# Designs tried in a protein design chat: VH-VL binders against o27280. Part 211

Target 1, 266 residues: o27280
Amino acid sequence: MDSMNVPEVLEIKRIVEESESVKTFIFSWDFRREVRPGQFVMVWDFRDEKPMSVSLIDPVRSEIGISIRRVGEFTDRVHGLSEGDLLGIRGPYGRGFELMGRDILLVGGGIGMAPLAALADEATARGMRVDALVAARTADELLFLDRLEAAGVNISTCTDDGSCGFKGFAHERLLTLEENHDMAAVCGPEPMMFQVMRILDERDVPAQLSLERYMKCAVGICGQCCLDDTGFRVCAEGPVFWSQELSRVREFGRYRRDPAGRRVPW
Below, E stands for the ipSAE of ESMFold2; O stands for the ipSAE of OpenDDE; V2 stands for 0.75 times the mean of E and O plus 0.25 times the DockQ between their complexes.

## First folded at step 10 (VH-VL)

Design G54 (framework fv_bamlanivimab)
Fold by ESMFold2-Fast, scan of step 10:
Structure G54 (fold): chain C 266 residues (1-266), chain A 119 residues (1-119), chain B 107 residues (1-107)
Amino acid sequence: as target 1 above (266 residues)
Amino acid sequence: QVQLVQSGAEVKKPGSSVKVSCKASGGTFRSYAISWVRQAPGQGLEWMGRIIPRFGKANYAQKFQGRVTITADKSTSTAYMELSSLRSEDTAVYYCARDDQYEDYFDPWGQGTAVTVSS
Amino acid sequence: DIQMTQSPSSLSASVGDRVTITCRASQSISSYLSWYQQKPGKAPKLLIYAASSLQSGVPSRFSGSGSGTDFTLTITSLQPEDFATYYCQQSYDTPRTFGQGTKVEIK
């Protein structure tokens, strides 16, 4: 009955180059297994597996897209693959985003724009007004701007070095944005998400935040993805959490875990 | 809403080089892939290569590798195609077109630049 | 390279006719196929993308169908402005390749 725990070997149908370090891999998908924005899959290269957020959901074409940043040995191998090559995909897993109201703010940093791009597609299809704040270190690391513009999303950008849009961090740019929103969705580096959450809380905007760093328990071993005093398991109860849930977590925005499970500051 | 405007017609001698420009105008330029396609008189469409201007990455059809260079200037929203060692067989209309990365269709297209190579 | 072959290479038709143009890929390209119309002296114009999606502003008499290796462009009730050359194009793989074109001429 639980076919989501069995990896399916899928052909890479198309590769989209999003940046020098990010590619989107597109696969045929059987939508009898529903996929929602904010969910993730396990990607298996027949040697190792890693969790990746779904960045494109297209039931009309029966396709999903998975955006992967080149940051280590596994992702380096995957980036070396060509259209026609095979990867194992297992899932989807996790809790997806919920859409409420008429207006939504998306705040994404780096690869965190991947799940938010899928959410933007759903929100615009539902007739919502979508504003996106896209943040990166440099202009060439800003992701999905062309796709968001084509969808009719109102885009603001910021880069640490000022190479595109506002010069500064996402939370600094957010302070200059005045439009009220019924909800927000946030995904990116945890320190960025923490600062953004604080501002949205002051504005009484309910926010959902995606915590991707803990998804290694997707195979059913969830102890390593617990969040301190709340007991939440990211793969089972996340990766998407409401800001009220995260406000109770001492670790959020302050500490991370190394491979040995030790706390290290951001 | 984005329009692509190309440079004017060129007449070149064999062995020379030509550099054609393609400037995005009208609306905000957001295309991250620009393809170059040529068409010889009475012939079909032939893809030469593309560039993602934001990253400076270019891919070329094997037939043109070594002779074609596609570049972009992000500050002026302008892509360029330079073809060297021109031969009479390079006489064609050269088009730039926005290359949609997800659907991979070409829209909009530039108006075309006629390049004539004659001795 | 993926080869794209159109059939027929040319056809003669009258206003009001139903016109069908076929495009065959040398390997499966899923639905990564676009159709373009080109009139003399002008740049090509996108009609259909993703095999069957009608581009905004294109008349509804144009439609596309097919997947894998075999694709069809249909023009119902041909109009005077539809006499042109039509090209299919695959975007499944690099290099991108076009069919040789189908010229729709006045009968």
Scores: ipSAE 0.005, ipTM 0.458, lowest interface PAE 13.6, mean pLDDT 84

Design G55 (framework fv_bamlanivimab)
Fold by ESMFold2-Fast, scan of step 10:
Structure G55 (fold): chain C 266 residues (1-266), chain A 119 residues (1-119), chain B 107 residues (1-107)
Amino acid sequence: as target 1 above (266 residues)
Amino acid sequence: QVQLVQSGAEVKKPGSSVKVSCKASGGTFRSYAISWVRQAPGQGLEWMGRIIPRFGKANYAQKFQGRVTITADKSTSTAYMELSSLRSEDTAVYYCARDDQYEYYFDPWGQGTAVTVSS
Amino acid sequence: DIQMTQSPSSLSASVGDRVTITCRASQSISSYLSWYQQKPGKAPKLLIYAASSLQSGVPSRFSGSGSGTDFTLTITSLQPEDFATYYCQQSYDTPRTFGQGTKVEIK
């Protein structure tokens, strides 16, 4: 229906291996079609299509990067691809992050650090002070530390097992940080984001949170990617939401929806 | 900031192997890639291969495939380059360098290890 | 493999001179081009990356330009410490390849 929803077949120019389970796929991109941190694309391997956040935005080189964690059949097939192979890319879609103020806190868990890495690049380019709290289960699952350091970001880490940085969860580490920020951006497992949001709300720090939930319809034509209580459609109004928008959602941090739209506990 | 310190000079016989080490120190993070580049006397720079120590992934230039092995010991923050079946034309200074994952430039560099292959 | 060709292979210059070194790739490498300075007995030092980005701590008299296949390193006003060999390097594809080097000697 929409010519804007037709996938472009793009060549994989480069693959960056971020960890044993995460790769960033880099493509040439025509920036006459703008893409902003926090937006996503639909990745098509000529068999299945899945939404993926944009993790690198480089207008100077005319490239974008998409970071993908290996979690199932689709991602296993994509991880098996090599430089020179082709993928279909449709988008970008969704609401990106908005930057305001002089300083920003990024809180990323696991693959949720991917869209925040792109945001860090933009914030740094605008002259903002950027602090990042990077969280994972283990040290081997901490992502983008090299890229964040190269961008001039002040990095704190935490791991559930204590293998790197603070031993504990992101929200526990955040409670020990004393610095105030003009805004925050958060992306990771929904329970982590819920706890982080509550702390930031108590500190009067406005936060944007990225919900990378299952999206049945990328254009928002159907109601299946809707959040409870507010009627927000993640693919049309998200994936990035302000904390004030999410504070009214009874579902956030408590329930998720399957592909059929049924409520399932975390 | 990261500094790279390499092992000392080696004199080897033809047909033997040499293993050069590159220890990273002074850094605040563990994730980086290490490339190996050699320079024969009076010649230019030649890339041999690289490793991402975090998960042991190594890539090699075709010219050295089968003779070079690049490894890393994460517990000691040390990368190694082993070159086997040495020939006189392998006489060179061997450098390790931190390889930027996104921009793919080399910085910092190790001080270099002179390897002389003579009978 | 991508071949990198520098011009000239050597040049003689005086302090205060403007020095220009060119680098040509055998195929398009976009902006994946770095420039290094090497002094005798020392490891190479990064000057420029991404064709035109000046490395932190490198004097502003150094600049890079170009994209695709043709690239230039310029030293606006040569200083005594700039007498060295300069190398371009492509990072577009593996194996990574260097130009043959340009030796900048005192006149």
Scores: ipSAE 0.000, ipTM 0.440, lowest interface PAE 14.8, mean pLDDT 83

Design G56 (framework fv_bamlanivimab; at its last look DockQ between E and O 0.76; V2 from the best seeds 0.00; counts 0 for: pae E 2.9 > 2)
Fold by OpenDDE, look of step 11:
Structure G56 (fold): chain C 266 residues (1-266), chain A 119 residues (1-119), chain B 107 residues (1-107)
Amino acid sequence: as target 1 above (266 residues)
Amino acid sequence: QVQLVQSGAEVKKPGSSVKVSCKASGGTFRSYAISWVRQAPGQGLEWMGRIIPRFGKANYAQKFQGRVTITADKSTSTAYMELSSLRSEDTAVYYCARDDQYESYFDPWGQGTAVTVSS
Amino acid sequence: DIQMTQSPSSLSASVGDRVTITCRASQSISSYLSWYQQKPGKAPKLLIYAASSLQSGVPSRFSGSGSGTDFTLTITSLQPEDFATYYCQQSYDTPRTFGQGTKVEIK
């Protein structure tokens, strides 16, 4: 138990350039330690620590991938690293996605596609039919299209500016897609997820959604990632939640709490 | 599925330069790389360099460093390989190939461009 | 640079034969090894990636094995269309490097 909570210093084996702002860092992984799509790890650059979703799970090569978007000082430092450099990794943590049925719909926005890409690999390996709606602001920000295509995923894209695929938001594109899925997995901007969840509920499609909140301990102790009213800890009870669970979360789609505990509207 | 179509055969004199194009079908470039590989007559395959068209980031084999330039035009989904100071030893078929960043294999390949360097 | 050495350089076989080609890397490349088939006047065709993964559309008579430095391409039952030159290629490090090739000829 203590061992999994101690960061393991790992060498960056490879770096995949996903987009201008997103890189995937590949590490060797001992799969005696199980990792599931939707779970996250804490990444430590020996100065700070941040939760990151696992975007690649490769038991054949004994590797995992962590996709990181450049958004601040920590991620700027990490993005400056090269192959062969070291990072501390502890985890995995949290509840991952559950696969059910034969047909699965993935709806992802921006970096939210990271855990969904890993889920797509698992789903396709299981022989499931996978449809993916990939959303981004622009074409250049669409992520993991090549991976998804290679895995046999049916891809639909949408961009805010219409530079690729459907011009508009994910929930708008979703309204134009077929309603023949056994389950859905959703990850992206919370406003997007909120709208997507509503549509899926109306269609009676079981849906799992991955939330993003400020996390400090990752082990359900500090309470920084607690959701109002319910007391759900995103790091422990999540980050993947069923739509029924999120329906009880008043702040979902409305606001989050920053590191100081202040409410920040979406 | 992405397809790669290369420009036609070239005949060049020593000391000149050649620029070969590789057009990707099926839309715009994604996050994959385009690698250039050449094959001299009756010889094996030699990697020259690659570019990630989406970012314009290119890397070269040391052997060709300073003599090869790989570029890409996203608007036309076309990658280019320019080789300068041509020598007779540069006579070869030049291939472009999609280079997957995760699996790191080459697929698909262009049909190849024959470049002949002769006096 | 990582050197890739194939063995043999050439071999003669008959239809129905089991064919084995080996590839050795000068250093460990984990499983970052691909196999290609090339016919005269044509571009190489990907057969195997990640040392043992069969590319879509490739017949199941083709298989790859190995990890680290030693790899093997196997054709369980050689078919007429399999007479060609085969190359291994490492993608562990830059520059990417190929084996010298193995020509499979009809006996």
Scores: ipSAE 0.520, ipTM 0.819, lowest interface PAE 1.4, mean pLDDT 93
Fold by ESMFold2-Fast, scan of step 10:
Structure G56 (fold): chain C 266 residues (1-266), chain A 119 residues (1-119), chain B 107 residues (1-107)
Amino acid sequence: as target 1 above (266 residues)
Amino acid sequence: QVQLVQSGAEVKKPGSSVKVSCKASGGTFRSYAISWVRQAPGQGLEWMGRIIPRFGKANYAQKFQGRVTITADKSTSTAYMELSSLRSEDTAVYYCARDDQYESYFDPWGQGTAVTVSS
Amino acid sequence: DIQMTQSPSSLSASVGDRVTITCRASQSISSYLSWYQQKPGKAPKLLIYAASSLQSGVPSRFSGSGSGTDFTLTITSLQPEDFATYYCQQSYDTPRTFGQGTKVEIK
């Protein structure tokens, strides 16, 4: 490794198959290196490393879990591993979620439920009331429903195809929910997060949103500004941002960046 | 709320095989495993193996490796346990149980299938 | 394999008694331990998981404690329906293993 941070080589203790495309890898962890929901680690398979959100934080058992969706060569290799195999882990990195108030809303799309599952565990342990809106394209891609239910979370679901719960998008389902919340945390596809943020802003609910594309900035591998507006023209510290910060960024929810740094519509 | 219903009792000869079914109803095979546990008359509980039905991935106790095969059919929400080369010592009640992937506690259980191996 | 040993193998008790059953793992299993109740001719019933978490619908007189290698199931104010065999089970490693059982009999 070129980094001054050297990965710790850890044994995979357990693998949980969340869906056909998502697995959670559980490792023993020394909690003298504190981890908070919304933070990420760099996962190294001895060829390449990628940032992954921490989805389970259990200081009582001295364990962390990392949920990984199969989206390319690196994740295909990691999905081929078995319990007892080794991975390099370094971190944690980034700005995590902050809990405030008594009643919170979680809105997650697909793999975006991973960091929110860890947040749900912490919020319920603090005695907070937690409502979760879990969104996916199909029922088969809804994640962590059993974990959320076991934690005492009140769950609403929506799928694009109507195969489970409300038929439609997360923001459309949110419009039919009239709950009072002191804060919200949102993670998922950027267009979904943008629409949800607008509704929460109108309802005067402060929201924190996790943008995975800014995880590289937290470890210093981003060499340029991540957002194209005045508020974040230099590297932004993420991945978690308050909605008031993101409201200053015109590209949020409208454009992404290609490898050349050019704007590409969603 | 999931319920597990198993196939009926069987009497088999030594050297034959038995295939026990476990049908899930009232829910889906989503995010849980099915474990198979047996209990010989007057004895304790012995874990045989588990499968994650959605993915067909099975794990076995070493004692049963080579003799046990655990499978699942997603279209019928049914898991199966096949035990070959039966011996008199395989006489037992065989249970399937929903197995939580994070905790690996067993709930609910099927009603059990009595398998008697006798000549 | 992780070996689970229960103590005692059997005990006699009266309605209203406090019953304590212990379970010891041959190596640390953190809190990956469940307790089950089994009545004659019936499938086991989950009572406690994660060493101390009471399963929904299980009476509050049942409680679990412990971590690492030493675990305890306690029944306060034993009821007539509690005469049964109790099993501990570790889920830390494969294979999953059970204790030999503790039979709670009427005195």
Scores: ipSAE 0.654, ipTM 0.842, lowest interface PAE 2.0, mean pLDDT 87
Fold by ESMFold2, look of step 11:
Structure G56 (fold): chain C 266 residues (1-266), chain A 119 residues (1-119), chain B 107 residues (1-107)
Amino acid sequence: as target 1 above (266 residues)
Amino acid sequence: QVQLVQSGAEVKKPGSSVKVSCKASGGTFRSYAISWVRQAPGQGLEWMGRIIPRFGKANYAQKFQGRVTITADKSTSTAYMELSSLRSEDTAVYYCARDDQYESYFDPWGQGTAVTVSS
Amino acid sequence: DIQMTQSPSSLSASVGDRVTITCRASQSISSYLSWYQQKPGKAPKLLIYAASSLQSGVPSRFSGSGSGTDFTLTITSLQPEDFATYYCQQSYDTPRTFGQGTKVEIK
């Protein structure tokens, strides 16, 4: 394990507007630094640094894409940038998804579809059958639908307000889907992932889930991303965990911790 | 299956403006952009600009900055291209085409709108 | 602006011939290149995207290759409906630009 890496300053090559609140920033990338779906990078805007999931991995074109939801001061500044502007990128970090079998189910909520879009590209490139359940609060927040359709992914949608697809939560829609998958990959709001994990565990479907926690170092030294009871560090042992690993984690789906260590409800 | 249907041919005088419509049928606008490409008689293809109709975000080739305005109306699934200060050199067939934001290839294309600029 | 240069500007060929059209970009465009076929009075039709990916519904006698600056469209066993003008187009940068076209004519 190396000391904390210095961010490499990279030019924003292209910006894709995914929704009113989500943009994908595309950079040239030297794939000697291998990147796998489910890994993340730390994005530095020369004032602050935040973890972001890689949503596009294209070794042929030597490109990566990073999808960022506008939620606060940092992401507002990044969303204000243009092609040709600079960002610092360090990484990749973390444990990515492992593909198995022939049939995979993806379950994504909101920005959680970002790492799953990258996984879908890899799975379809391997000739796997990919089903995706894409969830959001409203139709305007469903992400990557065009890209997934172009890749040959079978899409089911659900929205809280019923504006597109099934009206309701992802786990409710999941109960109505066929149970014929070799594995599942899940990323989204932690309460959603908890409910989805329970259904998948009952069905004996091997599942990998990607967690989000506060991060500072991203290399496993500072302890800010640790999970209660296990000591798992989301930046080092995750962000992708098997469902069996998470079954031992008290805080999963129940609460999170702020930078001061206080328990905060989801 | 989405198809793009354009407004009919126009004959215009120099100095006037033309506004061409491009309606998506068999679907609605998505995150794809709508690009405008023209072709003068016997000539090649020239990209003019594009709009992302869902977000109203347009950008233009520098050659057409200040003369072209590209807009969209989500409620009617229609994009528009308006070219002002017309010259005889603007005589061309004007196409709309759907392009995605990742690959930027053009498919499908509208049938084209012939615009003739003459005295 | 990225200039796209096609060769040849025109060619004459017979049904059954193998036809090769080249396209050169003035700078690297990675694989951000597409090929179109256009017949008189019609809109262009997408054949190939991402340099080598065949569009759905396009006959397998069409193929694309290349990356960086040099690209090739190949038609194996030319058919009567293939007599048309062919354009390459880069989507690497703004403005999008097309080659000047290659007219494939009956010999």
Scores: ipSAE 0.465, ipTM 0.769, lowest interface PAE 2.9, mean pLDDT 88
ESMFold2 (binder alone), look of step 11: mean pLDDT 91; pTM 0.939

Design G57 (framework fv_bamlanivimab)
Fold by ESMFold2-Fast, scan of step 10:
Structure G57 (fold): chain C 266 residues (1-266), chain A 119 residues (1-119), chain B 107 residues (1-107)
Amino acid sequence: as target 1 above (266 residues)
Amino acid sequence: QVQLVQSGAEVKKPGSSVKVSCKASGGTFRSYAISWVRQAPGQGLEWMGRIIPRFGKANYAQKFQGRVTITADKSTSTAYMELSSLRSEDTAVYYCARDDQYEGYFDYWGQGTAVTVSS
Amino acid sequence: DIQMTQSPSSLSASVGDRVTITCRASQSISSYLSWYQQKPGKAPKLLIYAASSLQSGVPSRFSGSGSGTDFTLTITSLQPEDFATYYCQQSYDTPRTFGQGTKVEIK
């Protein structure tokens, strides 16, 4: 719909503090523009525009939530806003997650838990059994644990420093879990997702992975949202991909692109 | 499983300060907020403020701004509410409660701490 | 601040009665409303959240309804343990605010 390409100026209704560096901004939303878990929106502060994952979808209250991590000038400005202030929202964009089966595994790293929190809400509303592996560098960076617990999700945590749950990386924790699932959804740093994907593939668990690289191209202005060998564009064909689609992308989990489009290792 | 246990009753003189503790269990300090709510004798419930212990961020009701300080010690899973410049009208039972950040409801409450301010 | 007003302030009822308590907000709060039960000398207990969602472990005779500014708590068949004071609370904005309470007494 053409209305998706024009920013709508919306009032910040509520702000939830998820961590020292992450806030969720909640807006009234007209659900004539359908939003699904795994999709993103462009957030405009009247100076710059950045892609942000939708982390809360509540059609009963006519609300969406957008979780934003403080990582630079744009996000610092947005984090300085208060309830009642205005932001421009355009979208949603991208392919959302598909739910299949009865038992689902969610594996999220850092801010990657944002789209997975919305998916958890939908999965539990459908009566699915949901297991979530929530990973971060430290306990203070684990996200959405209260929301997941309230939804009835079975939670495992891991931190690089051992400050909460298993000491180590998500894929190391996953190796100690022997449960089978009908599907998995994974979102987080690409190196984490690559290692997790390999384990799930060995276990014959179909996985969907959310790649958030170069979503700035969501309005079709540039072609920078490319993956290497396959030519996939995250903003057009993603951000959610099946593991089978990513298995032959040599760049996935090994290299990223800098702002100039140059290949750099993770 | 989830339990909030508060410190014992206090009797204070006008102009002094009181610091009430709330020890949480059952994963409360993981990511829930803790709100402080008071109730004067025969009166209703009044929200004072809250803290997200995980991040040390506190918010206060305007009425108490400048007199109340809410803190948390993650190593002991204990939240604190300190109220200064006490007046006789601060006589109340003070509750801590587990605060759902998205919905804002209070699902588990401490047993309450009676604070009496008199000469 | 959002003001919450309950009606009635008190009522007398018999076991088996249907009891209805109303809560009004000074401005729209969507469905960000909770109901609590408080017995003398005890902390409040959550009954209903999100205007109509029954808290786990709360008997099904309790129900909530409403949105915007007008909300209702209903007890369909009052039991002896239900004689208590009931409070509504909004979480739409800070500060969080409570109604003045409705005392349900034995007739």
Scores: ipSAE 0.380, ipTM 0.723, lowest interface PAE 4.0, mean pLDDT 86

